# Designs tried in a protein design chat: VHH binders against NADH-ubiquinone oxidoreductase 24 kDa subunit homolog C11E3.12, mitochondrial. Part 11

Target 1, 162 residues: NADH-ubiquinone oxidoreductase 24 kDa subunit homolog C11E3.12, mitochondrial, of Schizosaccharomyces pombe (o13691)
Amino acid sequence: MKPIRFFKPENLQLAKAILARYPLRFQSAALVPLLDLAQRQHGTWIPPTAMYEIASLAGVSIDYVHSLILAYPNDFFWRPKKPRVRICNSWMCQQAAEEQGNSNWDSQCRSVATKYGFDVENTGCLGNCFQGPAMWINDKIYGVNTKEKLVDIMEALTQKKN
Short names: E, the ipSAE of ESMFold2; O, the ipSAE of OpenDDE; V2, 0.75 times the mean of E and O plus 0.25 times the DockQ between their complexes.

## First folded at step 6 (VHH; framework vhh_8cml_1)

Design s17 (from g1 with P107G)
Fold by ESMFold2-Fast, scan of step 6:
Structure s17 (fold): chain B 162 residues (1-162), chain A 122 residues (1-122)
Amino acid sequence: as target 1 above (162 residues)
Amino acid sequence: EVQLVESGGGLVQPGGSLRLSCAASGFTFSDYAMGWFRQAPGQEREFVALITWEGGSTDYEDSAKGRFTISRDNAKNTVYLQMNSLKPEDTGVYFCAAEWGLWYDSGSYDYWGQGTQVTVSS
């Protein structure tokens, strides 16, 4: 079969030079520089074709390459950046939600966020929880105490300029 | 058309030596790692030796270490296997193969020669 090609000729030469610095059977040590090179070439994330070529060049499994990307979530991305909501599940934020009559607040927020195409995850204390339970939405901290407030924020973030 | 053509096989006595050659054409030889595999009657294809695209690194199956040497000449599009201290257990058809990566599994190799017979017998 024809191998899966991703790197431009100049970057393929650089990738091979990187690999040549490591002994055979220890080529996995070259993966971080190779992932960085691939992400720079693509510009935004590391597509599957890049993962397959890196796996092939280094003699490692595609699953290992993917696991390494996941091990460095602040440095490497395997998909286009998806809007993200991080919900504070600290004691302070849980108490704020309960005081507002929202005993299942996490579930309510997850259902709203997913309807707008956001990834949802929980996080520790975000601080400044005095305006209701805190959420981190696309690198900004919001005090959100109602579904209506959350909907307003998400609609504003998904608007297309005409 | 991609071709890998092995030569240098033959009948040799135990303790003897053979030098196998594999001439490549139809692809950018220096972009591919080269391997040697062997297959004895009734057995699966077995890894023997690997050399990287520039010849900077080599690796061998345990039984071949110290006895076999893989080398390549990118100007001549040729890979070699120097076999010393041959044993009856080395008998088999020897294949050269090209791969884009550094895998040891035969299923990962892109191009294969037709093989050359090596028989070690008194």
Scores: ipSAE 0.288, ipTM 0.651, lowest interface PAE 3.3, mean pLDDT 82

Design s18
Fold by ESMFold2-Fast, scan of step 6:
Structure s18 (fold): chain B 162 residues (1-162), chain A 123 residues (1-123)
Amino acid sequence: as target 1 above (162 residues)
Amino acid sequence: EVQLVESGGGLVQPGGSLRLSCAASGFTFSDYAMGWFRQAPGQEREFVALITWEGGSTDYEDSAKGRFTISRDNAKNTVYLQMNSLKPEDTGVYFCAAEWGLWYSEPDAYDYWGQGTQVTVSS
């Protein structure tokens, strides 16, 4: 089983420089700076490939690396930041969903959003700019009237976008 | 439309080999970790192997270590499972599955699933 390569060559050199600041027996102490470097390279979170390479470079288990990420939940993320999903539960939004053939739309939306790891809450009517059911996702309003459209939105929001 | 299509299953004698393939379409394949799962008659679906989206890291369930090799070709949107030294205990329906950016072995963590291919190891 070969070690995975996550860091770009320039960042791999930085990672090695970080490790060199710690005595050999204390290289695990470099994990916090390495996690920061990996998160900055990737964007906003630390993918599994980065955790694996950090574990290999520092000589620790991947479970230990993951435990450190969990120990700093406001600083390090092992998934994209959870979008906020607010589902309109007003009578008008529920009626719009029923007219589109979905009488339990709010339940279905909550189930799908939860599956994709979103923070889900109910809210009042989001206004009249959309015809049909609406939801507020991470600072943007979406008009959603089918499960397929909701899945498409969730896929787009959770995928790595290069 | 997302699709995962498995192939390569069949009947094989104990000690034999099979190579499973899974062709993916309808999503950005290179952003997903890929896993293989199996389900034996009367049993729950169990983890077999996974590979991270860049193909640099793999993991296996204990009885598969040293016998099975998972690999992927991102240019062809395909994941493979090479199975050697097959045992009767390996009999089951084999599924490929896709998980966004993760390497978890729990079936519930996987977003997309194939329909499965039957592997039977019998004399």
Scores: ipSAE 0.000, ipTM 0.113, lowest interface PAE 14.5, mean pLDDT 73

Design s19
Fold by ESMFold2-Fast, scan of step 6:
Structure s19 (fold): chain B 162 residues (1-162), chain A 121 residues (1-121)
Amino acid sequence: as target 1 above (162 residues)
Amino acid sequence: EVQLVESGGGLVQPGGSLRLSCAASGFTFSDYAMGWFRQAPGQEREFVALITWEGGSTDYEDSAKGRFTISRDNAKNTVYLQMNSLKPEDTGVYFCAAEWGLWYEDEYDYWGQGTQVTVSS
């Protein structure tokens, strides 16, 4: 069961006011501020229920709304972007993990990262193996030598994205 | 009455290619967005690709971009997934799904039974 209503009452009034300012022949101009309003209300992306309501309010097809969202991939997101973890599986990082008592470290890290909704892949040496096994999370290198540290990093990143 | 039937799966070596097909019946195909999802052993079902009602727009999961191409033929009530440069991580059961609208999760209206894809030497 899909909920049909997306906009909060105050934002529904703003949405209707936005539509009233644009003629139908300029629907793409009217839809852009509506998509922006929806994304701001939700926080990070535009859920399908928002797309349905926008299509209904603007009198356009849902395909048109979808096509507009996909045409501006740097401005509008139709799903949360799944963050990435790259785990160093070089010999040096494996050696550092073993020396610290962390056998099956790659497997343990994959399990934790997957649980937190991260995409996981392996990578070569990240240049930080001498301070424990290394990971590249998004665009930053982390030295991680315990499962507890990894959980802390995952929770911090997840909280900041919510 | 409503059916989605996948085909084209199989065993392929890393770097190989497969083309999956999904034949739809029992509903007005051109009124539905079509998606492909996959489920690896022991994992949750994940989004792979979608195509809008008339084929005017497509989108892909990051791991599929540049390697997979979704397409549809509304005259044949069929959606396709061309998979190139296959990797062991692509192994899983691939599901075709139909939705009025655009959903990245398993909120799709209709689902097929799936077709097995195994990428292994």
Scores: ipSAE 0.006, ipTM 0.339, lowest interface PAE 9.1, mean pLDDT 78

Design s21 (from g5 with E99D)
Fold by ESMFold2-Fast, scan of step 6:
Structure s21 (fold): chain B 162 residues (1-162), chain A 122 residues (1-122)
Amino acid sequence: as target 1 above (162 residues)
Amino acid sequence: EVQLVESGGGLVQPGGSLRLSCAASGFTFSDYAMGWFRQAPGQEREFVALITWEGGSTDYEDSAKGRFTISRDNAKNTVYLQMNSLKPEDTGVYFCAADWGLWYDEPSYDYWGQGTQVTVSS
């Protein structure tokens, strides 16, 4: 059997150096710095592959590693962070949506974004409401005229492509 | 292909000593923790000793502490078990095993040797 590999060679050496600071039988004390190292390597979150390698390196269960991630919810994430969606609720954007046959725009957008785990809030004119309907996602303005287009954007933003 | 080949077993009288060797090939030896396990007749394999990747830390089953010493030579891809003050209870097949992590449980080890017989008898 091949072991599960996650850390790049340089980070594997650093992970082992971290573990070496702790006595055998107490390697669980190294988990917090190992989780931090894994999250920094991946970028935004700790994938299952990283959790399995950390569990193996430290000689602890995968469930223990996962429970530790949950114990520090402001520091560690076990799935991708999702962006916040800000929907233009100005009368100009609402009129643009109605002219395109979408009179329940706000409701549809909230439903889609909530399904993908995003925080949804309304905002005033985004400076492009005349070109609306419009949304602010990840500090970028998008013209979104159908729920299908919003689904496409949400899926692109939540993909594991780095 | 991964191989672990044990040697150095044999018949010895109580109070005697043996040095087991395990030669590894087919993987990056220095990335793996190395362990020794033994299996007495009619019993499951039990943990005996563990050495970390760098050789800086070792641990032993309670009955082996003070009598056995595990060591490794990463340049030679070899792990050793020096056994002193041998007792009849130490009789069994001794297995070398490689683990990507630091597990003590038999099922967690990735690679296993075929074993070498150690018999302690008068």
Scores: ipSAE 0.273, ipTM 0.655, lowest interface PAE 3.7, mean pLDDT 82

Design s23 (from g5 with E99S; at its last look DockQ between E and O 0.59; V2 from the best seeds 0.00; counts 0 for: pae E 2.6 > 2)
Fold by OpenDDE, look of step 7:
Structure s23 (fold): chain B 162 residues (1-162), chain A 122 residues (1-122)
Amino acid sequence: as target 1 above (162 residues)
Amino acid sequence: EVQLVESGGGLVQPGGSLRLSCAASGFTFSDYAMGWFRQAPGQEREFVALITWEGGSTDYEDSAKGRFTISRDNAKNTVYLQMNSLKPEDTGVYFCAASWGLWYDEPSYDYWGQGTQVTVSS
């Protein structure tokens, strides 16, 4: 029986690159970043096909991969996760928002993100002032200077889940 | 049709060298890690060497370390096993195998060659 492959070609290459960072006898150390990669591809959770693919690539048992997922339930549990927006609260980002004509930027973004089903939090400086205001959305940092851009990002992430 | 064809085996004296080749066809060669296994008379097939998809990393059984070198040429769909300082204990049938992932155990490999005989004897 031909196994079902999970990773799209681009991510398969990334997976192999991740594995290359670790000794051949210690590929289990690569499982966390591989699971992260799989979760990113899928959107919110890690399906069994991904678990199998990761096990196959890394040369470890599927049971081991499964046990690892169970060990990190908050990160890799194979269930839908609510997406998250973290808004940078640095004075630089706040100033950037104001200069761009976005008064009460935090409140505006919170309202929009909540409408799209995202959890919204504030975070400390994201170190992305060049593209400020900065936001940490799911697993990536963005520069977001308009509500439209925020919506575009959220919609793109939602579509990826489907 | 998937095919792995080994060559380069033969009779050699102790201390001698052989270079095995394995030509692959019927699948995307670069998508698979490649391994060499061997089976001595009356013994089970055992792992000898492994090379990753792009040849970036290799590993060997303890008895092969320092003497054997696995390499591959993806442009030629070929994997090699350079065997130096051969010993009588190295006698056996050598098999080329392909695996989607990085495995050391025989059952986890997907494709196998028919094998080539290596005999080390004075």
Scores: ipSAE 0.817, ipTM 0.928, lowest interface PAE 0.5, mean pLDDT 90
Fold by ESMFold2-Fast, scan of step 6:
Structure s23 (fold): chain B 162 residues (1-162), chain A 122 residues (1-122)
Amino acid sequence: as target 1 above (162 residues)
Amino acid sequence: EVQLVESGGGLVQPGGSLRLSCAASGFTFSDYAMGWFRQAPGQEREFVALITWEGGSTDYEDSAKGRFTISRDNAKNTVYLQMNSLKPEDTGVYFCAASWGLWYDEPSYDYWGQGTQVTVSS
């Protein structure tokens, strides 16, 4: 196989050291640490170039590398994980929105979240309805009662450096 | 230019020993895994031995296990194959080959030597 450039020189040496820890013909066991190394180098997912270099170094097919990523869905990602918003549409959350003067609150939240690149879905009561209309943004629950507050949250989440 | 040059082949009697050497030039030797392959008349080229980048791990075809030892000297850009207890079935042209990764199949190797003849007969 032709040399593929993904790992930084220091990480290429680490990848080779990891592979050398395992008996030849059982290189599949070394792939999990290599996928972790690649994901950390790139950011939060493993691009095709990383999968090709791992496959090339370990002497396995790229399809095998991809199948291993899919075998650990909570640890490894083969594409950027799309951020998501789950909006509470339970009766209590709808009442909280109406009492605060927010008509069509679900529609308003969906519009804002979509503008910031989030996937939007509805969900039942999130246990936070008494803090105003509730929503789950990625892995956290937010009580959001104004469009301004939602915009502030979305802006904060799209600028991970701050 | 990339070059791999084998040496050490010859005629030996059954039970004899040979040490093959492969001198590499034109590339960063330590970046490549090294393999030995052989081809007998009328047969497909077959895998014999593999050594990782720094020599930390080796593997062999079943018929070579216990008799052959692959080693490398990265300071000298050389890979070796020590062949002991040679059998007539070991007769063939022996090739060294370089691969970026840990492959057992011929098409995955990037660079090949010209080969050196090994003949085991009385």
Scores: ipSAE 0.526, ipTM 0.800, lowest interface PAE 1.5, mean pLDDT 83
Fold by ESMFold2, look of step 7:
Structure s23 (fold): chain B 162 residues (1-162), chain A 122 residues (1-122)
Amino acid sequence: as target 1 above (162 residues)
Amino acid sequence: EVQLVESGGGLVQPGGSLRLSCAASGFTFSDYAMGWFRQAPGQEREFVALITWEGGSTDYEDSAKGRFTISRDNAKNTVYLQMNSLKPEDTGVYFCAASWGLWYDEPSYDYWGQGTQVTVSS
């Protein structure tokens, strides 16, 4: 039976070099830099295979590694971020959509966003109702007045062509 | 097929010395930390010594400190245990073991040798 592997060869050597900086029997002190290395290799989060290999290399329990990730929620992520759309449901934005001929705009936006894998929710005024209708896509506020514009934005953000 | 083959055990008087060798094959030796364990009659297998992947650090159980030296030669795929100032309580079967990481406990080691008997008595 073969142990779980995650690190690329060059990063495995870096992981061992990190561990070498700490006394034997105090290898738990290396976990934060090891988790950082794993997250950087994977891109945006730390998969279970990385957690298991880190635990194995450092001689610590998998439960301890998982608890450490949870203790640093602004630095380490154990799942990929789910992209999100927040659609303004203020009266001003609904009126702007109706004036542009999009009276079922919320439903149209939900359909498109769900197709691209976004979580969809409603929000109050975003401060852009006169650019309207407004929505918050991930961390930016957009004035989106056509289904086609929404698709263009989502294709750019996901690099998908539908 | 992974193999770890110990040699160098035997009967020795108290105060004597032995050098154990463990030849490894079937895996990339330099990727693994190496350890020695011993098992006295009627006892569980106990940690003796650990050496890191490239040999930069070692650790020992308390009674072995200052008497035993673990070393490795990655070019020869071999780990050694030099045992000096041997005592009757060192008697047991000595096992070479390989682990992906830096573990002290028997269940965390991935590969094991067959063991070599070390007997220290007058």
Scores: ipSAE 0.376, ipTM 0.753, lowest interface PAE 2.6, mean pLDDT 84
ESMFold2 (binder alone), look of step 7: mean pLDDT 82; pTM 0.835

Design s33 (from g5 with T52V)
Fold by ESMFold2-Fast, scan of step 6:
Structure s33 (fold): chain B 162 residues (1-162), chain A 122 residues (1-122)
Amino acid sequence: as target 1 above (162 residues)
Amino acid sequence: EVQLVESGGGLVQPGGSLRLSCAASGFTFSDYAMGWFRQAPGQEREFVALIVWEGGSTDYEDSAKGRFTISRDNAKNTVYLQMNSLKPEDTGVYFCAAEWGLWYDEPSYDYWGQGTQVTVSS
């Protein structure tokens, strides 16, 4: 097969060195370190170009490479990770939203966060109810009770793009 | 221009030995796995031996194990097949081939030599 160029020269050399250390009939043992190398080079996930080159180098099908990625869902990712927003939907946070005049708070937060490319999920009380409705964005808890505050936070986190 | 040129074939008696050589040019030899294949009259082309790009790992078809040794010299851009204890069943055209990955099937190989005839007969 013709090579699909994904690995940078230094990483291609490392990939070939990894493959050479495993028994030729047990190349599946080399796939995990190759997937790790590819994910680290790309950033946070393994694009199809990387999967095709790994498949070619190891002499295995692309379907096998893909199935191995799916077998380790906490270690390998075949699509970009989306930043997450976790919205408090406990009784206390719902009450705080109502007191701020936001009867459709959960739906509004979900709409705005999704527009900015975030995955949204609901959670119990986050322990920051004194700030109004609380939400977790990445590793930080925010007291966010208005659409304006949410938009400002989303814009600050996503202002710079590819 | 990519070239693989085999040499060292010939006629030998059963139990004899031959050393095949394959000189490569036109590509970065040390980046490629190198294989030997053979084709007997009226038979399909079959895998014989494989050596990984740096020469650390080798593999062989069952009929070749213990009798044949594949090796390479990356400084000379050459791959070798040392054939010992030759049998009439080893008769065929021997091809050198280069592959970017670690495939065993012949359609996956990128570059092929013209072949060299090996005949084992008494």
Scores: ipSAE 0.113, ipTM 0.548, lowest interface PAE 5.1, mean pLDDT 78

Design s39 (from g5 with E54T)
Fold by ESMFold2-Fast, scan of step 6:
Structure s39 (fold): chain B 162 residues (1-162), chain A 122 residues (1-122)
Amino acid sequence: as target 1 above (162 residues)
Amino acid sequence: EVQLVESGGGLVQPGGSLRLSCAASGFTFSDYAMGWFRQAPGQEREFVALITWTGGSTDYEDSAKGRFTISRDNAKNTVYLQMNSLKPEDTGVYFCAAEWGLWYDEPSYDYWGQGTQVTVSS
């Protein structure tokens, strides 16, 4: 027996329609649009169940599917991408945190963000583009002045229910 | 309950024709590619023909190309194999099989019929 289906019924119809556009001996040409369809359905990445179904649908090995994902590293992902958090470590942000009683604020923020699965890096000030203390999460800026507020933000972004 | 039931086999003289049918039930026929395989005495099962779930594309083993035609009727849940210019080498048990994807390998097929005997007298 094959693994359970990954594609929802509507996307399975689309996947089979994609494959039907290509000659049977050249089904590998359909893999890129199939990978795109799978990643869109799952959200941000292509799980093993999707890779197995795509391999089966196209008549190729699972290793070939995985190799193709690796060939397009900016387009396809075979594991969850960690959201990126950039913490302002300019002297102004550090001073603002210290004045609010948050000594070692960068370390505290890094610990919390890592706990929620985020990749953390520091960012310099390119002018007054940040308000201290602040952090940039992906493409959105957050003013964070307490550990409790940071936890609330992280929980909201991960949709984690406590 | 999944069933694939072959029919249309028989005895025929070299140069003759036969049309095999395979009636499918118990699964969504139009979601599956259908294949025909054959097995001669003492041999492994051999791929013969494949048709996609829509019927829009077909493929054949070299020995069958130009002589055999695979087709399907999704409204009737049936796949066919029209065999022309039959040769003694075509003798064997013919199986229909359903496959979720487009594999050519026997072990990859999900469902199999019991087979129908084709004998070409020599």
Scores: ipSAE 0.178, ipTM 0.633, lowest interface PAE 4.8, mean pLDDT 81

Design s44 (from g5 with S57N)
Fold by ESMFold2-Fast, scan of step 6:
Structure s44 (fold): chain B 162 residues (1-162), chain A 122 residues (1-122)
Amino acid sequence: as target 1 above (162 residues)
Amino acid sequence: EVQLVESGGGLVQPGGSLRLSCAASGFTFSDYAMGWFRQAPGQEREFVALITWEGGNTDYEDSAKGRFTISRDNAKNTVYLQMNSLKPEDTGVYFCAAEWGLWYDEPSYDYWGQGTQVTVSS
């Protein structure tokens, strides 16, 4: 079998130095620094080739490496970051949506955002729930109370370069 | 062509010593962990010793601990196994092997030598 190559020579040397700090058979303890090194080399996320090389270098399974990435979801990413929508799914935001005639607002918003290629997740109160249904879209907070308004926002964001 | 060539095997009496050498060519030696495995007649191949890329860490099979020493010289693309206090049960064909990572499992090794015979006469 051909070895899986990911690290540049200088980073391979750093990875080996990190692993050397830990006794053999306890190399899993070095994985967090190796994941950080890999993500910095690639840019924003850790591709499968990096996971395979880290797994091989440390003598652990690729499934273990992947599970460790998932254990630190705010620090490590195994996919390219998509434009992101965070939907307030607190009772306060749901009540605001219902008062405006929009039942199952979270489900409706997820359908629209996913269609435009956005990564969708729920969040608690965004500090603005008392002012109506709220979303965090690409690092900006929006009060979104209709599906049409959401579509308009999504279309504007996807036409950034004309 | 990738080659691992073992040497230094032979016949020795119980309590004796042997130094095995493994000369590597055809790959970037310093990028690979090196291991020694052995196989007695009619038995499966078993792990003996492992050394990391720069020689900073080593590990051994329990029966080899305190008696065997693995070392490497990256400038010469060579790994060694110094075997002391040899016992009849150490008899077997000794294989040098290279792997990209730090696995102990035989199937994980990328390159293998053809082996050198070690016989400890009782």
Scores: ipSAE 0.295, ipTM 0.651, lowest interface PAE 3.2, mean pLDDT 80

Design s58 (from g5 with L50I)
Fold by ESMFold2-Fast, scan of step 6:
Structure s58 (fold): chain B 162 residues (1-162), chain A 122 residues (1-122)
Amino acid sequence: as target 1 above (162 residues)
Amino acid sequence: EVQLVESGGGLVQPGGSLRLSCAASGFTFSDYAMGWFRQAPGQEREFVAIITWEGGSTDYEDSAKGRFTISRDNAKNTVYLQMNSLKPEDTGVYFCAAEWGLWYDEPSYDYWGQGTQVTVSS
């Protein structure tokens, strides 16, 4: 049985054109352009199905493909980047949370976000102090003042698959 | 459905030439690299030659270099092996094989012909 295909037909044609630029037995030299093509097709990272197809097309081991991904950590990713939550830990945001009855709000938010697979960082005031403690979730600012509201946001974001 | 049919084998004297053909059907021929393998009595199959999807690159086992030429015609779904300066040690059953990628290893090949006998003897 053949493995499932990763590249769309137009990108399979491009992959084969890339490989054709390199002599046989030196197909490993084509891997960097193939990894770039795969990552651009998938979006932000290179899934195992892409690694298997690249390994097969180039005649190299999947371990070698994975090693190349690790050799370029700023360019290629073998797993999705964890989405980030940046929590306002300024005095104003902490006071806003306390006034809503949420003590140690930073710790509560970190616990929830980590449970949903997010990386958590602290940041200064995000300019949304009037709507409660501010958080930057991915690329958007949210006013989040209850654990329930944060859970709702996390569930909505994790239901979407790329 | 999928078929690879070799032809052109036979008996030839040392120093002679043979041209093997392999006619493919039942798959998108231009999506596959094509290879030739051979097997002598009592031996395992060994790689002889490979040609990429559009014929842009070829490679050969060391013993075949300079004597054998692999080529393909995607319009005719056919791959060829031109064998010159044949030696007794070239005797064996010659198989054409198709694979999706560029692996040289026999187990990676998806489709195989039944083989054609080449005998180099006086």
Scores: ipSAE 0.048, ipTM 0.510, lowest interface PAE 6.3, mean pLDDT 79

Design s64 (from g5 with L50M E61D)
Fold by ESMFold2-Fast, scan of step 6:
Structure s64 (fold): chain B 162 residues (1-162), chain A 122 residues (1-122)
Amino acid sequence: as target 1 above (162 residues)
Amino acid sequence: EVQLVESGGGLVQPGGSLRLSCAASGFTFSDYAMGWFRQAPGQEREFVAMITWEGGSTDYDDSAKGRFTISRDNAKNTVYLQMNSLKPEDTGVYFCAAEWGLWYDEPSYDYWGQGTQVTVSS
């Protein structure tokens, strides 16, 4: 079979420059920066095609590459990371939702976010709760008061793989 | 389309020297590591030497260390093997090969030449 090609030309040049810093037979030392480069190119995780090309470029087994990813579980991901949604569950946010006709809003938000692959947790007041109910999604605060707006946000975020 | 053409083989006496050349076409030469392999009559193909894509690193089988030198000229799409202090045990067909990665195993190489005969005999 033809070799797996993953890196874009500019990143392939960078990968080869990284490998050139290490003697032959010690190319495994270059794997951490290569994995970082691959994860940055793909988005937030390292697909099998990237692992195969890195293994080939460095002259190591794909099992070794995968084991290294598992050795750094907070830095490297071999599958998409589930984004986190924090929902304001303060009395003020609950009151705002009820006044806007959404008396079961926390349950609705949890159901929709979970359907789109997000991990959901409740949190205290996020500030601006009166403009909401409020949510924290990927380091941003959103005032989300309709199911349609929530769906739009979830779809936009899942299309970016982050 | 892809082609690797070896040259420079021949008959030489023990202690002599030969310079093998391998001209490549049909692929982006500078993106590939290049290797030399040899096959003696009735034996498996074995690794001799390799050189990385820009020539920054080389490695050799223990039997070749100190006697052989691999080099490349990316402007000419050519890889070379300078063989000194040749021994009868060096007799065989010498193949150049190209690979995308840095494997030492024969099956990992993507492209192969047809080979050039080297005979070391008195």
Scores: ipSAE 0.203, ipTM 0.618, lowest interface PAE 4.2, mean pLDDT 80

